# Ledger of designs, part 37: VH-VL binders against Large ribosomal subunit protein bL20c (rpl20)

Target 1, 123 residues: Large ribosomal subunit protein bL20c (rpl20), of Euglena gracilis (p07133)
Amino acid sequence: TRIKNNGISKKKRKRKISKMKGWVGGHSKLFRTGNQQLMKARHYAFYDRKKKKNLNKTLWITRINGGLKYYLTINEKYNIFVSFLRKTKTYVNKKLLSEINVRDSKSFSHLSKPIMKSTGINL
Key: E = the ipSAE of ESMFold2; O = the ipSAE of OpenDDE; V2 = 0.75 times the mean of E and O plus 0.25 times the DockQ between their complexes.

## First folded at step 20 (VH-VL; framework fv_temelimab)

Design q8 (from m1 with light chain Y90W; at its last look DockQ between E and O 0.08; V2 from the best seeds 0.00; counts 0 for: pae E 12.9 > 2, placed apart)
Fold by OpenDDE, look of step 20:
Structure q8 (fold): chain C 123 residues (1-123), chain A 120 residues (1-120), chain B 106 residues (1-106)
Amino acid sequence: as target 1 above (123 residues)
Amino acid sequence: QVQLVQSGAEVKKPGSSVKVSCKASGYTFTSYEMHWVRQAPGQGLEWIGAIDPSTGDTAYNQKFEGRATITADKSTSTAYMELSSLRSEDTAVYYCAREGSWYDYAFDPWGQGTLVTVSS
Amino acid sequence: QIQLTQSPSSLSASVGDRVTITCSASSSIYYMYWYQQKPGKAPKAWIYDASSLESGVPSRFSGSGSGTDYTLTISSLQPEDFATYYCQQWDNWPYTFGGGTKVEIK
């Protein structure tokens, strides 16, 4: 005898079919075919969010490094800068730092100039 | 405090399936991705897959494609990892781990781990 | 997938020693993360974005590197530092870990 699932399976199927609306042909009408596409779509959506996340982080770090190039000539400018901020107990995230550099280079310079004194590294 | 509590140890036969649960507390369950990582005895860490509880979107290591299924129940703030067609090589401690929010990474915190033993 | 090779796989050191662990990637990556794991426990996030310490991590720890080569350094090893350390990359799917470096007491 089949175990009754109180219509849970039907509800789940209905929910998935609703997400297939707008797809072409059998992908919108056939559960199996549509479900395969849905699974792929979900995976790609997940991956794309991660790509976007990485892209933004890369952008922020690039912007920060762009500001630091006037104070540091060595590699790993960002790492040095972050280490410095930690030592000075200045806790600012990457996004904010990048925004400061872009929108207010003067303020960013106030954050960056002390690195020269602390690390002995300058242009 | 933020905590992940996993289900107990499992002993399974080859060819069977195992479903491990991970109950989250102390934070908004839907705001963080939940990942699953396993570690064979004396070995390193291996990423299995992840789920966004808010959307239900999932991602898998190709190694486990078709064999691993990750789900989430918002009502109970619980994530699940089901692994089918178990093999002896699947013997490992399985961890759930929360991914950092926004644009941060790193897994924090981790569940206590669930030992899954596959033996004849 | 990106392969991460840690060196050494294990090392023996004494309290007070300087310890250096390397992680080499098969291709260039932008982000490197490190975890500390003690026996019977889950890994703990330790270093993020190659050089930033997680909350609660002692200042004797440091991270550096870029491209394919990254390093975790303990300036002066303490008793609580004996553990296995793993590097991890978040740049490409699937996420991958290094093989781990076990820091043992000499």
Scores: ipSAE 0.378, ipTM 0.804, lowest interface PAE 1.4, mean pLDDT 89
Fold by ESMFold2, look of step 20:
Structure q8 (fold): chain C 123 residues (1-123), chain A 120 residues (1-120), chain B 106 residues (1-106)
Amino acid sequence: as target 1 above (123 residues)
Amino acid sequence: QVQLVQSGAEVKKPGSSVKVSCKASGYTFTSYEMHWVRQAPGQGLEWIGAIDPSTGDTAYNQKFEGRATITADKSTSTAYMELSSLRSEDTAVYYCAREGSWYDYAFDPWGQGTLVTVSS
Amino acid sequence: QIQLTQSPSSLSASVGDRVTITCSASSSIYYMYWYQQKPGKAPKAWIYDASSLESGVPSRFSGSGSGTDYTLTISSLQPEDFATYYCQQWDNWPYTFGGGTKVEIK
């Protein structure tokens, strides 16, 4: 996860793509899209921190965004998504969780939509 | 080569203001946040605030809110930090620092530092 | 605001000694970073994500910890390790630093 700033453009570009390996792909087109999403996420996270609202949510979004996208694109199961949120200490209200069961994949998507919009990542 | 070059040392009287500059080169200025951190002699580091140069949006440590003003000039790739109503306890080295990518918030690089001395 | 308490504030040790620097957070955090600062120089990123060494950092350095308690360890102190070490949390604004640990070689 370490970034080298020694100025070799090819090496630096390769490292940026590898650090986004939670994203689907890894081809040159996905690199450009991934870089654009990273820059937008950075600006969004700065704005949220300035407004001093949802600091824990902003911190989660800026630091785990790739992981969340990876879980949602590869592992669409409720227990994996909730485990991911608990690992990041993102508390999900028990009432909200109790509205979801293993068979209701639409409720799983509904739970994740506000988080996806706030990150600026539109899959 | 990514580089941050700050303005020179300053000596100020209590009650005055100081404005420190930080000129960036070797990267896209508007793509990274610029942060300001100070260090009193023999003391630790203290975060002052930050600016997003692309929007001009700023944030401050509440300790400095009302006294610190952070700005950026996109045309010269230069960030500024002004601290008003100076006191002797504001004597410190003031650093600018670039924040890295969104998933890695390490400060890299740092400016060389600007010593601001406030006489009592 | 998350307060970081770093201990000790200063230490002197002999070449070859194992030294340990601690950093305690006032509430649980996820992202702890360490910086090394030599006299007259800006701080340098040293350890990121609590335990990962920056490029060029000697393997005698290690970091560990989670939650509120973090450590930086130098397994065999060398004269070039004379510096002040700072911990920093990246969880919330304002970003806060520990008070620093000055390491002097006897």
Scores: ipSAE 0.000, ipTM 0.524, lowest interface PAE 12.9, mean pLDDT 71
ESMFold2 (binder alone), look of step 20: mean pLDDT 92; pTM 0.932

## First folded at step 21 (VH-VL; framework fv_temelimab)

Design u1 (from g1 with heavy chain K65E, light chain S92N Y93W; at its last look DockQ between E and O 0.33; V2 from the best seeds 0.00; counts 0 for: pae E 8.7 > 2)
Fold by ESMFold2, look of step 21:
Structure u1 (fold): chain C 123 residues (1-123), chain A 120 residues (1-120), chain B 106 residues (1-106)
Amino acid sequence: as target 1 above (123 residues)
Amino acid sequence: QVQLVQSGAEVKKPGSSVKVSCKASGYTFTSYEMHWVRQAPGQGLEWIGAIDPSTGDTAYNQKFEGRATITADKSTSTAYMELSSLRSEDTAVYYCAREGSYWDYAFDPWGQGTLVTVSS
Amino acid sequence: QIQLTQSPSSLSASVGDRVTITCSASSSIYYMYWYQQKPGKAPKAWIYDASSLESGVPSRFSGSGSGTDYTLTISSLQPEDFATYYCQQYDNWPYTFGGGTKVEIK
């Protein structure tokens, strides 16, 4: 089975074709065929978990940027905010920040203000 | 401290295989992916593949398909990379590297490197 | 696979000079990393997420960029900065690295 090329982006096409070419039916023995299929399946699972990890990070960054943009006096970006945390030696869970909703903007501001004041950036 | 210590340098003949070890310490081995990267003399870096030590799942660069085998032993916190059918162009320093957390996915730390020389 | 093209491949500059290294990706990426490698040593993580400095990296280093074009800048070159710098994309397997930029001090 091959991935149909119409409508598929260059990146997706290369990745899909590469993985699909590894799905070759066995020629001689059931055990060898089964083992080959198991190895291919494990490779795809690992790839999918990696894609999910990257997607989750992107979602967290987007939520943090949205919080900074909407509820702070400064239109600060995710990378600028995270760099404040490093400078102040204060660790703040990125996932926790991404779950602050728009109705809790005061909590987001109070979480970020000590870090911003330490760096000289006004909230 | 987080540390990756690799096995020593090896000299191999073409057609043979090599198995490089990477012993991890100072962190929970199964919580981070282990990656393998090589660097030919005077050249840049090339990703070989990776393993998730918690599941044993692996992935490989297509270039090394069928030649590279990456494994991990949880009981010794050690990852291995075996490269078969060696050629002279496989002469390189082989590194293991830990993939970081959600905050920073950069490879950190790297092992000290293992020089594998494939002599003609 | 995503190709990364670094420029220049090498440069020579004086202590105190501003140095800029570029990394161009063959397609748009989100996760760009930089590594510093000194002769005989393993690479060290230097900049993550394009612009965030790793712990212990001097503030004279900065990174910027998005999409296909990324830069690493050293605002005032120091003797300890002589090394080869590599960019690396984390978006897709196989992970790929730039060809490296060797920074030498005159």
Scores: ipSAE 0.012, ipTM 0.583, lowest interface PAE 8.7, mean pLDDT 74
Fold by OpenDDE, look of step 21:
Structure u1 (fold): chain C 123 residues (1-123), chain A 120 residues (1-120), chain B 106 residues (1-106)
Amino acid sequence: as target 1 above (123 residues)
Amino acid sequence: QVQLVQSGAEVKKPGSSVKVSCKASGYTFTSYEMHWVRQAPGQGLEWIGAIDPSTGDTAYNQKFEGRATITADKSTSTAYMELSSLRSEDTAVYYCAREGSYWDYAFDPWGQGTLVTVSS
Amino acid sequence: QIQLTQSPSSLSASVGDRVTITCSASSSIYYMYWYQQKPGKAPKAWIYDASSLESGVPSRFSGSGSGTDYTLTISSLQPEDFATYYCQQYDNWPYTFGGGTKVEIK
């Protein structure tokens, strides 16, 4: 059975128009013009979120490495640490680990040392 | 148990459009970006674009911008990639792939791929 | 966009051989991923963050590198390792892949 999509289309249009509120001139009033801007905005939003994620990831890695550095002198300590966590299916993300180190470096050491020892690395 | 299941192979004529689907299961669909990558026969991988299902925001390879449209249906946990104005050069296996989070942003898992053949 | 150049494009090796694949970026990047792809199959995430192995990846695999130069090394090639390997960056938009390196049986 064929379903008419006119109602759905109108709703979608209205939703998009609502997101254009506050834009200047035709960008807020004209669907075609506004939609183009909306698409661009979404693309930039996507890009910016990606950049932010990468920045955060870098920051977290740096913090984790910083924590590991206090008792490890080897290179690639982070990679070893994370690889082990992944291998053992330990579900702790970078953010959490970095936060633990920042907020309580002692606890981070207590947490990470046993893990690193488990890798066979001499601490 | 995380899986991406794509629609079947397509044969299209030049100038037509193709829409490939990617149904996600085993994880929260809105928590991960869905990417599309294609691979021409015997060739390498080419990134097409991506979507954040939670927001609907998209990003495209400039090469495909204006010609590729990526959408997502949260209700069905399905991502779509539509490519218009098809050319013979668009003949390829098209993959959807989930971008990881927290640990890394590698594409994992991948769909099984959808062969799109463009021929007159 | 960042261009990734893999070398070699193909190589023939025997079981037990040490294999090294390089990926050179047109500009400095921080994050490099490697994928393994077998014929007729989708790529599989293999190495993340340049040197971290994905779960299930044998320890004979290793990744290294920084800046513009990255390498994937197989210390002792096994039969199941014959495949095509791709490097990928996501530091800069758009995402790009290397041309791939096909590891074939000698």
Scores: ipSAE 0.187, ipTM 0.758, lowest interface PAE 2.3, mean pLDDT 88
ESMFold2 (binder alone), look of step 21: mean pLDDT 93; pTM 0.940

Design u2 (from u1 with heavy chain S54K; at its last look DockQ between E and O 0.14; V2 from the best seeds 0.00; counts 0 for: pae E 12.0 > 2, placed apart)
Fold by ESMFold2, look of step 21:
Structure u2 (fold): chain C 123 residues (1-123), chain A 120 residues (1-120), chain B 106 residues (1-106)
Amino acid sequence: as target 1 above (123 residues)
Amino acid sequence: QVQLVQSGAEVKKPGSSVKVSCKASGYTFTSYEMHWVRQAPGQGLEWIGAIDPKTGDTAYNQKFEGRATITADKSTSTAYMELSSLRSEDTAVYYCAREGSYWDYAFDPWGQGTLVTVSS
Amino acid sequence: QIQLTQSPSSLSASVGDRVTITCSASSSIYYMYWYQQKPGKAPKAWIYDASSLESGVPSRFSGSGSGTDYTLTISSLQPEDFATYYCQQYDNWPYTFGGGTKVEIK
């Protein structure tokens, strides 16, 4: 029996996002901190799948597409952006990216610009 | 170059157990989930379960819960799957596979597969 | 548990034919993947997120669909496309695969 399957809470997810959204500053420090949160988001997503939590995947995609329109001049499609992220080997959680864009578009810009630059997307 | 190398083929008797290893190289082992999938001869694919190598947390297809045990050794970048109380219908090729991290969560790469034959 | 029903289970077609493989889910899903497997080999990721080709996959392959109904299409079948194709859902534990479609070249 695993108590962790019944113990995941919305508070812990909110606390992780809040901690990340409080970080504003230089590009390299924000990028490093954002990557640490993205790695934790991968582990968080695993835990959610194990618990069968109902995550709103459609809402995540809409938020990411909104952010893409703000920062891309090439095909503003979700799948195209994901392909470019894969080429740079950047590992991101869809929920985390969409929540960063909603709460702090400057942080989203700081995370996404190096990826887009390295893939040839000008923003 | 990302690579998953599995242990060699096994021949087992009913009621025994088998432990298959999967050694990862070319990437940060703890940054990706490791999954196990089997394929009976001439049949389709069946998901067994997964492990998060960073935390040791596991998940199993209920069909195998109680018989399958998935573990990982961070120091050697090696995942293991042990299946107990073997039956003839457990004869299959057992694969490890790494799960992607983007919106593309496809299994990539797969190990070469380990044939486990269960016969009297 | 989400069941994936793949059709046909096998087919035989000539080089140059257009081939369509279907995958139907027992409930609406969001993440559908396709794999190619040749005899004696591990499956290879082929199409991700229903419609995006993995690196190195020829452009004659395409994928489409949403909700419960998904397709993989080969616009002009080539001899190297002889393989079994599997669909896979990533929405819920346990992950499930379609039964496979064996494509044979005449």
Scores: ipSAE 0.000, ipTM 0.556, lowest interface PAE 12.0, mean pLDDT 72
Fold by OpenDDE, look of step 21:
Structure u2 (fold): chain C 123 residues (1-123), chain A 120 residues (1-120), chain B 106 residues (1-106)
Amino acid sequence: as target 1 above (123 residues)
Amino acid sequence: QVQLVQSGAEVKKPGSSVKVSCKASGYTFTSYEMHWVRQAPGQGLEWIGAIDPKTGDTAYNQKFEGRATITADKSTSTAYMELSSLRSEDTAVYYCAREGSYWDYAFDPWGQGTLVTVSS
Amino acid sequence: QIQLTQSPSSLSASVGDRVTITCSASSSIYYMYWYQQKPGKAPKAWIYDASSLESGVPSRFSGSGSGTDYTLTISSLQPEDFATYYCQQYDNWPYTFGGGTKVEIK
């Protein structure tokens, strides 16, 4: 039982140590010290990924709104557009929509106009 | 069909620990962050922390620093929240909630909640 | 952390009334979420990105706002709308919720 637990513990330790490679001094060699840094790194990584996602989302929304501005003058164009998509269970990747608008604004217009008309908004 | 099912109510003594489970189904478990939120009786919502089941990375509210531990088991699609050194103030309904879908990050869906009562 | 202050904490209204709930952030945020919670139930996502309604949410609901000030409005209150509403932000760590606004029947 002790041997089995030791084996598992060693494996877990090894996995963590492998993630500490490249760190300076004791942080890469000492398990306790390295583990503390690893915990912090994981938290910051989580947070930073969230920030990045939010930044990208903001960018995509801005681009989509930009596309909608070509034929709409009302505010909250994106919100109306996305709300309608969700209501109709038409799940579309925002990144893709953004890219379509940037690369081919005409195609975006052809895609989005019918959707917006369906909301009762006069184009 | 997406749902989160939490473990049952718990009664604990001060100083003890509680571990609440949240089993996810109907979606790819590793594709969404799992968050934990609690609500004391008659009070508002309080964010505890979150985990990315894919990476195992976690984030915590500093208020719970050192006391809350969030884990995830990919094999069972289950997230866990353990809270140690329980106090009477920790009496609350604890919720797990999935964050994000299709580039929005609202919590949806929520588990049914787990009442944790801390009393002497 | 970002403090979210909801106003009012509670209100009494009648069916058919226009109801307005505000959420003020201690600093500027980009995204505001609203949740509806009924007694004994988990919160339910209601409005995302400040003004987009979740699926199944009636059109009498609306959200607006930017920067530090956000608003949830019910144009004509219905019996099923009596609940507690919470705002939430995730722009800054940690995530925070407003104190909630309980909409009660007059």
Scores: ipSAE 0.195, ipTM 0.772, lowest interface PAE 2.3, mean pLDDT 89
ESMFold2 (binder alone), look of step 21: mean pLDDT 93; pTM 0.941

Design u3 (from m1 with heavy chain S54K; at its last look DockQ between E and O 0.48; V2 from the best seeds 0.00; counts 0 for: pae E 7.3 > 2)
Fold by ESMFold2, look of step 21:
Structure u3 (fold): chain C 123 residues (1-123), chain A 120 residues (1-120), chain B 106 residues (1-106)
Amino acid sequence: as target 1 above (123 residues)
Amino acid sequence: QVQLVQSGAEVKKPGSSVKVSCKASGYTFTSYEMHWVRQAPGQGLEWIGAIDPKTGDTAYNQKFEGRATITADKSTSTAYMELSSLRSEDTAVYYCAREGSWYDYAFDPWGQGTLVTVSS
Amino acid sequence: QIQLTQSPSSLSASVGDRVTITCSASSSIYYMYWYQQKPGKAPKAWIYDASSLESGVPSRFSGSGSGTDYTLTISSLQPEDFATYYCQQYDNWPYTFGGGTKVEIK
């Protein structure tokens, strides 16, 4: 972090804490503790969003693989399908594909069959 | 074309601070996380931390927490990493790197790197 | 944090050789990535999700593994493949890299 000016920073902190007395009780230690908790909370929130993103990716892969196995041969893999989407410049996100399969398996089958044909996978 | 262009090399004295910039272009800056990684001469890669430019939220490798400050300016599409209380072991090439697309979160692209040398 | 141990740290090989690099994680992970770095350059994304090649990566490269043990293989080494290769886990912060494997000309 940046180097703080000791004398001026202390005066500014005392003045700000006094204005926030109803919020934290006005003590400088309480103000600093509140800032530390806020920074930790924002850090954990960011971490939780990242974990959720990774979890959602694994869930989408599982749903896509389930749809592929239901309408295609056993052992079709998410990575083969995604590689095919990249090669054909099909920019459909994984969440949409997994939701289509859950809600409308016929639509998922119609989407996936043309894509798989050029990879030699028979539907 | 997606690019990350970093500020130039710096020579710093022990105890000082350095602030490295990373200008992003060719994509929506607020849609992707920006990460910072360093590499000491002849050594491997070390993750410093990250920022979500949309929210301003940051995360740090615990090794650097208290010394590293990562920020972003939406209006200029520029991320910054500031490292304080520099010492000789902080001599390294510092990279910014974008977390990748929805199907591939690998770091892509990386900036060209910024050599920070800490010596008397 | 999750430690990644790459082996070997360096190797010498000739053009045409088969090269195998391993990456071992201190705990089970789901997201393993590989990067290639040439001297004086930034790393380049090479393999994602353990086994999927990034765009433009030659088919002589392959990746495999799950859980704690991962492998990058070059089936027939070419002159442009002499570089340092790093594994990385994307499961948890801090994101960590392996120590690197330098592939040199014999």
Scores: ipSAE 0.015, ipTM 0.606, lowest interface PAE 7.3, mean pLDDT 76
Fold by OpenDDE, look of step 21:
Structure u3 (fold): chain C 123 residues (1-123), chain A 120 residues (1-120), chain B 106 residues (1-106)
Amino acid sequence: as target 1 above (123 residues)
Amino acid sequence: QVQLVQSGAEVKKPGSSVKVSCKASGYTFTSYEMHWVRQAPGQGLEWIGAIDPKTGDTAYNQKFEGRATITADKSTSTAYMELSSLRSEDTAVYYCAREGSWYDYAFDPWGQGTLVTVSS
Amino acid sequence: QIQLTQSPSSLSASVGDRVTITCSASSSIYYMYWYQQKPGKAPKAWIYDASSLESGVPSRFSGSGSGTDYTLTISSLQPEDFATYYCQQYDNWPYTFGGGTKVEIK
């Protein structure tokens, strides 16, 4: 039983140590010290991924709004547009919409105008 | 079909620990973050922490730092929240909630909630 | 952390009334979410990105706002709308919720 637990413990330790590679000094060699840093790193990694996603989302929304502004003067164009899409159960990736607008603004306009008209917004 | 099913109500004494489970179904478990939120009786919502089941990375509200431990088991598509050193103030309904998709981060869906009562 | 202050904490209204709930952030945020919660039930995602309605949410609901000030509006209150509404932000760590606004029947 002790041997079995030792084996499992060793494996877990090894997995964690492998993630500490490249760290300076005791942080890469000492389990306790490295583990503390690993815990912090995991939290920051979680947070930073979220920030990155938010930044991308903001960028895409900005691009979509940029496309919509060519024929709409009202505010919150994106929100109206997306709300309508969801109401009609038309699920479209924000990234995709953004890319369509950037790469082919005419196609974006052709796609979005009918949708916006359906919302009762004057184009 | 996406749903989160939580473990049953718990009654605990002060100083003890509680571990609540949240089983996910109807979606790819590792593709979404799982968050934990609690609500004391008659009070508002409080974010506890979250986990990325794919990486195992976690984030916690500093208020619960050192007391809350969130884990995930990929094999069973189950997330766990353990809270130690329980106090009467920890009496609340604890919810698991999946972070939204398509870069929207609204919590959807939510588990049915788990009442944790801490009393002497 | 970002503090979200909802106003009012509670209100009484009649069916057909226009209801307005505000959420004020201690600092500027970009994304605001709203949840609806009925007694004994888990919250339900209601409005995302400040003004976009979740699927199934009636059109009488609307959201608006930017920076530090956000608003949820019900144009004509219906019986099923009596609930508690919460705002939430995720711009800054940690995630935070407003204190909630209970909409009660007059």
Scores: ipSAE 0.308, ipTM 0.788, lowest interface PAE 1.5, mean pLDDT 89
ESMFold2 (binder alone), look of step 21: mean pLDDT 93; pTM 0.938

